VHH binders against q9vm92r272to629. Designs and how they scored, part 35

Target 1, 358 residues: q9vm92r272to629
Amino acid sequence: LEERMAFIEDYQQTQARSLLLYVREHQPAELISENGTIFSTTLDFALGKVKKMVRHAEHYSLDDARIKPPTPAEIVENQTFMVQSTDVLKSNAKFKVSEKVMAEYARLAGLYLDQIESLRPDYRWDGSRNLWILKPGYQSRGIGIVIRSSLDDILQWTSNNQNKKYIVQKYIERPLLIYRTKFDIRQYMLLTITDTKVSIWTYRDCYLRFSSQEFTMDDLRESIHLTNNSVQKRYKNKTNRDSRLPKNNMWSLDQFKNYLRIMGAPDGSWSKTYNGFKQNLVAVVMASLDETELLQNAFELYGCDFMLDEHYNPILIEINSTPDLSPSTEITARICPMVLKDCIRVVVDLPKNPTAAT
Below, E stands for the ipSAE of ESMFold2; O stands for the ipSAE of OpenDDE; V2 stands for 0.75 times the mean of E and O plus 0.25 times the DockQ between their complexes.

## First folded at step 7 (VHH)

Design x3 (framework vhh_4orz_3; at its last look DockQ between E and O 0.21; V2 from the best seeds 0.00; counts 0 for: unsure alone 63.3 < 65, grease 25.6 > 24.2, SAP .716 > .668, placed apart)
Fold by ESMFold2, look of step 7:
Structure x3 (fold): chain B 358 residues (1-358), chain A 125 residues (1-125)
Amino acid sequence: as target 1 above (358 residues)
Amino acid sequence: EVQLVESGGGLVQAGGSLRLFCAASGFTFSSYAMAWLRQAPGKRREWVALITSGGSTDYADSVKDRFTISRDNAKNTVSLQMNSLKPEDTAIYFCARDTYTETGSWELIYPFDYWGQGTQVTVSS
């Protein structure tokens, strides 16, 4: 339907940015050959796509879902671009242009990428691989999640499984790594509903969950990329893993704060990250309130998963309405009971203790 | 009675600067964190900047390095210096008093307990 066409456009826009990122990240001489099979029109197409994205981002329009089907000529242009750009990104195909011409394209790529990243800061998380994560809409805990790079594979997968209603999201290609290993952060959130209004609470403690394997985008296996406990519990840690990583694949918040200090992160980096958690969670809850029932004295506990970028900015990945609070390590054995005990304080004890004004 | 009054809004061209002010009364101003939020046409209010009672600051990524929040406890004012303004900064800007409330290790993060009336900022391209 309209969602399929919108995804195809998103994928093609991302391919254009991926190609320009690839060009920016390499020396012009590395990208060219006398026997190159890739024409400069492929770069012109990518630059044009990104320039159009910059224009749209500077003057946001309301999303009215106006997606027109492409003309036959546009279909051919898009298909040609997708084939040639994929050959560059996947097969290291070379451009048939002079080094001076390639250097000018690299300059333009940098200029347009800087413009769009200034307007859409989340694009800084993208890389050159155009990876997408496919999550089952009604399955949680990491089961059934796959990562794909090919548009045809993604469309085939979703068509074969459309009765399962997959969610397709851009994969974060530039996550912060600790000792070459991917991690996420489990942050708890509580919603309470009193007197027909919603209050949002965040828990001040959290924990990190590490992959059992070293991070690489050359291998899309779940053991590398899905840090969920339900996935990682089935895998053994890499045999020569960095000894500074936890054997149980979890860090407490205190261990993470110590890591930040050792790495020379600016003072207040955790406070900035945590404030970013709060911002993201308020935004998501407020966006969804129109579709939730408001019942007095109701509450909901959520497990929220974040990653960080290379500047310690939070990236909200998932909000789980049925978080597993069973202790699986010494860290969860401490935190999970405290979350539940403190939840009772909020929902039961707080109304019994009248608050006086200062 | 708690009152927050914003001022300093107006029309400015892209790349320009503007300084917003918030005058606070009816409470012990120095004891509270203060924030600026904004609401663009047809959008929900979004967080812009925060300053704690101790003077620590934080910013939304979209305004980082362009906006500066400050406070003057002697005048009971919060200011927002906005530089390098972009058309997407067009919004009604509100100052808010943050009520730090916690129970156990849970921290209340919404709602803020008081809002001003807002001041319009329009950035032309």
Scores: ipSAE 0.294, ipTM 0.653, lowest interface PAE 1.5, mean pLDDT 80
Fold by OpenDDE, look of step 7:
Structure x3 (fold): chain B 358 residues (1-358), chain A 125 residues (1-125)
Amino acid sequence: as target 1 above (358 residues)
Amino acid sequence: EVQLVESGGGLVQAGGSLRLFCAASGFTFSSYAMAWLRQAPGKRREWVALITSGGSTDYADSVKDRFTISRDNAKNTVSLQMNSLKPEDTAIYFCARDTYTETGSWELIYPFDYWGQGTQVTVSS
């Protein structure tokens, strides 16, 4: 129940940000109408909500445990806001305000968004559609993953599947695309525990996975929004997809680097990305260590999935224990055996000879 | 508490020699590999030499045949004899517990090792 409430709050907060983002990204004249049905109070509400978020981020932990149940009045206000904001975002409802007033709201929206995004950089990747991804907690490989925008749908989905622990995450609505196609990067991580020492390893090689379809937010099908090979192998590449994309929907790191060169990416873009991998993974592992009983003389291989933003910053989207190492493509046929072989070096050779190559 | 204290640094002319020392405390010294690292101004910290708990040694190519790492488990010390010093050897030298060489397909990105404060080595031309 508490988790549910926390999620609802998060969803509503996201909706507020989404509305402000929408306002920021459009010209004031495009958002207003003399016959508009949306009032300025909706914007005031959104601004207020984001302002509260800023305060919480500055002074308080946004932990779910600190979320208080809303008052009856707040519930009504939230409901009203949700209806009106949804009408704006989904049905292109217009505001009944002057252009000058709308411009001011846009300015404020920008200001508040910048503030919250400075505190929560991950919010920069959110779009205006307030989409969420639902993942079964026990399943891997994209099975049972759905993307939803409706709060009611999400709640209903989780209620109907009480026996299944679902993880609900914010869907990244503004990922970096390659030739208008969604992709992620599979990065391998190895954790080794020796004599109470935890070591975190990253593999220097990685590969990219592509969707078989061009990216669009107007269609939420898995073929478009999931990049897992287990999912994509079921679909044919769309004919309108860029011909420069691989047929097997995978790139090697070298191919990606080549792409970066072709695109004129700044020097060091990959290094930035890779360093970002390391930073993110260390952070995640360290956050988990306090909660984990460390087994002595243990190791675990992980597949870590990253998306990129327009600045080539990585976004960690998933960490998979016991990742699929099957040689399903020429890319994985090459890298997976190598990863495994090299794991042996770290796990077996290195303890015997600390000077051994990893 | 794990402590590593470096000493022996200083100013030396090119072609000269220095011997660095590291005193370790707060852990079972004999059970750990020890390393020397160095960091030159504006450069990343780099691995210089490693000695395993068993006494096996490895060196960076840049210092191979010039530097010698050794350890005394009875005294909990690790040493670095540096001969034929070059200006490019100018750096802060750090003693570290159980560091890696950055060689290989797997990169150790968080080695939960300990470092000393370092000792300055300056080689003049």
Scores: ipSAE 0.495, ipTM 0.825, lowest interface PAE 0.5, mean pLDDT 90
ESMFold2 (binder alone), look of step 7: mean pLDDT 78; pTM 0.791

Design x4 (framework vhh_h_nbbcii10_fgla; at its last look DockQ between E and O 0.17; V2 from the best seeds 0.00; counts 0 for: pae E 2.2 > 2, unsure alone 57.5 < 65, grease 25.5 > 24.2, SAP .697 > .668, placed apart)
Fold by OpenDDE, look of step 7:
Structure x4 (fold): chain B 358 residues (1-358), chain A 129 residues (1-129)
Amino acid sequence: as target 1 above (358 residues)
Amino acid sequence: QVQLVESGGGLVQPGGSLRLSCAASGFTFSSYSSYALGWFRQAPGQGLEAVAAISGSGGSTYYADSVKGRFTISRDNSKNTLYLQMNSLRAEDTAVYYCARDTYTETGSWELIYPFDYWGQGTLVTVSS
C-alpha cells in the first residue's frame, strides 16, 4: 500500500513536470485559445508541485517512506489536475489565458524545471508523456515488459498480476538515438569477493543493441522501444529504417566510436561515457553492499544495460545477474566468448599471480 | 576509508640508509588482492617515478633500475604496513617518496574500477653531505 501510494505520488509529480515541460517546449500562442478549456489553476498546481519537489530535494530526503496520505482536498485537487493535464498532454487541450500570461508561465516552468533538474538530473530524460515501464521481477530478456502512460492502467495491471511482482520504472522518453533508432549499450561487470573484499571490474569492450524500428513515442510497441535481442529477433527491420544501421541490430564498440567520429562528437565522448559506466556501477554496487552478505571467494558476472543522453551521459536501465552470453549475432559471437575467457583470468589466474593480465 | 601514511623520511648522508614505512588503513593486506603496493618518488623539478612495487600477494616485486640492489620493498601483513629499505643512498635519491596502492589492470580486458587507487601524503628523503 505504501509503495502504491509512493508510486501514485511519483506519477503525479512526473505529470506536473511533464506539463511544465510541455509548456516550456511550445510557443505560448500554440497553447492558448479563447475557447480553451484548461484554466491557469492547472499550471499553478503544476508549478506548486514542482516547487515542492525542489524544496524536498534541497532539504529533505525524497524517500518514499515519508510519503503521507493525501487529504481529501489534495485528492480532489490532484484528480482535477490529472484530468486537466492529461487533456493538455494527450488531447492538446488549450489554456484559457492570454498569451502574455502563458509566456510568463512558460518562463516559470523553465525556471522550476531547471531547478529540479539540477537537483535530479534524471528528470531531464522524462519527456512530456509520463510513460512508465513495467517489468516482471522474475523474468528477463524483455519478456512481459509493457509501457503504459495511464495511471489507472498501471495500477490495474499491477493489481491484476499480484502473483507477479512487477517493477515499475519511469520510461526514458528522451534517449539518445542513432539514426532515429533507439539503442542501448551492454556493458559487462564482474564482481569478485576475496577475503571479504569486493572488487568491481568492467570490461573494456562493449556492444550496442538497436531496435528494429524507428523510434517514436506515438507507438509503444516493444519492437520500437525494447532493444533486447530476444525481443528484436522476432521482428523484421523496417524498410524505412536508416540503411546505415546494422541488419543484426548490433554494433561493436569500434563501430560506435566510428559513428561518434562521423557525427562530430566531442573528443573524449566515449571516455566520458565509459567513465560514466564506472561511476554508476560503483555507486549501485556500493549501495547494495550493505544489504548483501558477502560470500568469500565468489564472483559474479553481470550484464549492465545503459542508454545515453544527448550529452553521452550513461543511464543505467538494467543490471542482469545472468546475462545472455549466447552467440546470437556476429557481435555477441565475438565478445561473449572473450568476456568469459577473460573472466577466468580475473577469477583464476589473478589470484595465483597478482601480476597476471586480466 | 582507505588511507596511506608514509613515515621514516629525513636527512641522511650519502652512503647511508633509511627505512620508509607506509601504514595502510581502510583495507587489509591480502595474498589475493587485486592491487599492488608501491613506492614512488618525485625529485625536485622532476616527474613522478616508480621506485619499487610489490604485488598484493607479495610474490612479485618490481624495482627501478636506478635502485636495484640498493632498495628493498617488503610488507608486513600483520601490521598492514609497507616498507622500503633504502641502502647506499645517493644524492640523486633525494625526493619526496610516496606510498601508493595501484592496479595493474590497465592493460587487461577487465579494468578494476573498485577499489580505487590511493596515495599517501609523501615523506621527504634528503641525501646530502
Scores: ipSAE 0.527, ipTM 0.791, lowest interface PAE 0.4, mean pLDDT 88
Fold by ESMFold2, look of step 7:
Structure x4 (fold): chain B 358 residues (1-358), chain A 129 residues (1-129)
Amino acid sequence: as target 1 above (358 residues)
Amino acid sequence: QVQLVESGGGLVQPGGSLRLSCAASGFTFSSYSSYALGWFRQAPGQGLEAVAAISGSGGSTYYADSVKGRFTISRDNSKNTLYLQMNSLRAEDTAVYYCARDTYTETGSWELIYPFDYWGQGTLVTVSS
């Protein structure tokens, strides 16, 4: 129950930020009408919610970590906010305020968003649509993955007559795009366990996977938004797709590095990104170590999926415990066998020579 | 040989600030290096906790949720020194703080990124009145 309450709170906080982002993205005159149905109290509520989030992020007190059930008055206030904000975001409902008042709200929205984003840099990746991705826990290779915006739909989906547990993650609405097309990066990680030592390894090579069509938030189809190769192989590339993108929807790391050079990225941008992959993976593994028992004298290979933001900062999306290493393109035909061969070398050499290199 | 020496620990009151330093020798920070440095802590009666980490170039950082927004990790290439600026200290931050470096080890195209194999002796931070 605490997990459901925590998600509901996260969703409501995200709705507040989504409304403020929407206000920031539009001219004040576009948001108002003399016949508007949305009151300024909806904006006051959103600003208050974000202000509370800023205070929480500035103070990591244990007293502030407890999730409290909402009071009856808070429930009504939250429901009123959710209805009105949804009408703005989904139905283009207008505010009943003067243009001068709306301009002041837009200024405050920008100020509060800048404050929370400085404390929570990952919030810079959010948009105004409050989208969440729901993934089955049983590893479906894209089957059963959906993107939803409605709180009620999300809660009902997870409460359906299935025996499996869904993972609910905030959808990244502002990913880095290459030629207006979404991509991710498949990075391999190896976890090795000897006697009392857990070791984390990253593979120095990786590859990019592209969607078959241009990125848009107006269409949530899997052919646009699920970049894993098993999904994208089922789709033909759209005819208006940029011709510089690969027909097989994959780039090697060398092709990505060449793209970075052509676009004038600073020297060492890839090294910075790769170091970010390593730090993210170490953090995730260390956070999960007390939650699971690892087999002694074992190894586990993981497929890790990253996106990038506009500054080439890594965004860890998923860690897959049973990655498919089948060659599907010229790129995977080269890298996947090499990953496996080098994995065996680590396993064979590790017990005999802890400082071994090839 | 690689050496890491911590300093700057001591007694502070709740809400106070402290700056830890870790002087490194036997290696240098390099721009775009895969070497990373980190701060770890061990509170009385508890296990080792990762606090913060930074790449050799300073471009990528990690913070534990318990310290995010209060602590800042940084490095100074000219002094070959790692820092941890600790603000808004709480009693729960009382611990021995260690600095550490990732092992730069390869096998095939695999790169070992954990454990941190080079550790200092630690510096005690006590937050109480």
Scores: ipSAE 0.225, ipTM 0.599, lowest interface PAE 2.2, mean pLDDT 77
ESMFold2 (binder alone), look of step 7: mean pLDDT 75; pTM 0.776

Design x5 (framework vhh_7sr4_2; at its last look DockQ between E and O 0.25; V2 from the best seeds 0.00; counts 0 for: unsure alone 60.9 < 65, grease 25.8 > 24.2, SAP .703 > .668)
Fold by ESMFold2, look of step 7:
Structure x5 (fold): chain B 358 residues (1-358), chain A 125 residues (1-125)
Amino acid sequence: as target 1 above (358 residues)
Amino acid sequence: EVKLVESGGGLVQPGGSLRLSCAASGFTFSSYAMGWYRQTPGKQRDLVADITSGGSTKYGDSVKGRFTISRDNTKNTVYLQMNSLKPEDTAVYYCARDTYTETGSWELIYPFDYWGQGTQVTVSS
């Protein structure tokens, strides 16, 4: 109930930002026509929506705005906005305004986007497509994951697949690419618990996983967008994929560091990225401890998946409680056994659960 | 309760030698890498040397060939032998526990900051 309403609001806010991003990324003359079907009130609505988001981010919880359901007039206004903005974004529909008026809207769009992005830096990762990724709640190593753009499709999908408990997340439309190809980073994390005290560990080595095709938002197939090795191993690398990328679709950390040096990345870029991994993981674990019963003499290994933005800032995508440690490539054949061996080194002084007497 | 206690600092003339000690308690000392860091006023702490649980050593560029890190697992103690001391070696020296190995290892990230209280080393005539 409340979760569904919150998602619908998030979707509408994202649509407003998507429209403003579209306007910012195009010349005003490209957006208008004397025969245009899109009214300036659609732009006014989008600007107003983003202005409200800025005010909520500065002064009080956005959740408070959600407790006031829309009036019938607001429902109609929202529906009109969604129809018109979709026509712009999906069908290249044109605005019926002068070029001078459109240029002023473009200026305002840039201003409001800069304001919200300063308060929510993660919004710089979004594009104009309002895409959402739907993941099954169970861990299936990429099986059953879909990407959808339509609100109705998303709501229908989750209703039709009730026994799977889908998670709906905003899709990151502007990831860092290597040779025009999407990748993620598998980072291992270990939790150890002694006397109700938790210790958090990260592994100093990691690896990158690449998709089999060049990145494009015009094709939402898994071979482009799901970098999980279990998904990508089912696909042959396309012949137009950059030959500098690995045939097995994995890089070691050393290979990534070498790439950073070749590309002239700022000194300390990996150190900054890795510090960001640590900060993200500590924050998530600490947030979850208030809701978690601590088990004496326990340890848990996690596989954490990160993407990067254009400035090498980490984006935490997922924490997997049952990571696959099978040696699927030469890279995993090296790192996965070492992760396990080093795990034993860490836990040697952790008290063990007493063995029941037989 | 991890505890690290440094000793052995003091005043020494240029070209002299000092030996720092760090007594460790509250953990299985032989399972962890240990390190020495130094800090001058207004600067961040710099790595001086570290030593893995297996005995492999690493040194900062400015101290290579002059300083030697070692450990005695029976006494839960790590040492820093400092030879051919220079005025620029003047700093507070800190002992630290490290949790990673030469082959890539787990780094403790919470709780962080297992440091001693530091010992002053002054190199002057």
Scores: ipSAE 0.362, ipTM 0.675, lowest interface PAE 0.9, mean pLDDT 80
Fold by OpenDDE, look of step 7:
Structure x5 (fold): chain B 358 residues (1-358), chain A 125 residues (1-125)
Amino acid sequence: as target 1 above (358 residues)
Amino acid sequence: EVKLVESGGGLVQPGGSLRLSCAASGFTFSSYAMGWYRQTPGKQRDLVADITSGGSTKYGDSVKGRFTISRDNTKNTVYLQMNSLKPEDTAVYYCARDTYTETGSWELIYPFDYWGQGTQVTVSS
């Protein structure tokens, strides 16, 4: 119940940000109408909500544990806001305000969004559609993954599947695209535990996975929004997809680096990305260690999936234990065996000789 | 920034002694194991000696009884006393935080390991 309430609050907060983002990204004249059905109170509500978020981020923890049940009045207000904001975002409903007033709202929207994004950089990746991804906790390879925008749908989905553990995450609506196509990076991580010492290793090589379809938010099908091979192998590449994309929907790291050069990416872009991998993974692992009893003389291989933003910052989207190491493509046929072989170096050779190559 | 700076190397006659020092900075020295390694051109680095944060020591077989590793946590320094030096001990000696390689397909990202630039030890008549 508490988790549910926390999620609802998060969803509503996201909706507020989404609306403000929408307002920021459009010209005031295109958002208003004399016959508009949306009132300024909706914008006031959104601004107030985001302002509250800023205050909380500055002075309080946004931890779900601090979320209080809403009052009946708040419930009604939230409901009203959700309906009106949805009409704007999904049905292009117009505001019944003057252009001057709308311009001011746009200014304030920008201000508040900048503030909250400064405190929560991850919110920069959100779009205006308030999309969420639902993943079954016990499944891998994209099975059972759905993307939803409706709060009711999400709640219903979780209610109908109470016997299953689901993870609900904010869908990244503004990922870096390559030739208008969604991609992620599979990075391998190795954890070793020796004498209660935890070591984290990253593989210096990685590969990219592409969707078979051009990216669009107007169609939420898995063929467009999931990149894992287990899903994409079931679909044909769209004919209108850029010819420079690989037919097997995978790139090597070298191919990606080449792309970066072609695109004129700043020097060190990959280094930035890779360093970001390391930082994120260390943070995640450390966060989990406090809750886990460590086994001595153990190791585990993980497949870590990252998306990138427009600045080549990595976004960790998933960590998979026992990742798929099948040679399904030329790329994986090369890298997967190497990863496994090199694991032996770390697990077996290194303990015998600390200067052994890994 | 983590830094390891070796000193104390040089030319010595067989049977002579040298004391190497490694000054560490940029991290909580007392929390890390430290080690000395040596490398000759074209060969792999070999463990000479290491010392845990708690003071437990380990030595390479070729240097047992002749070399002594120690640390001073108040000075953030690890030492290698080398006695009864032999021509075979000629190498570049490196100080390291922890005992991991920096080369290979897998990169250690936690905990970080660092190496000094090395100091030349030459044992010759």
Scores: ipSAE 0.551, ipTM 0.837, lowest interface PAE 0.4, mean pLDDT 89
ESMFold2 (binder alone), look of step 7: mean pLDDT 76; pTM 0.770

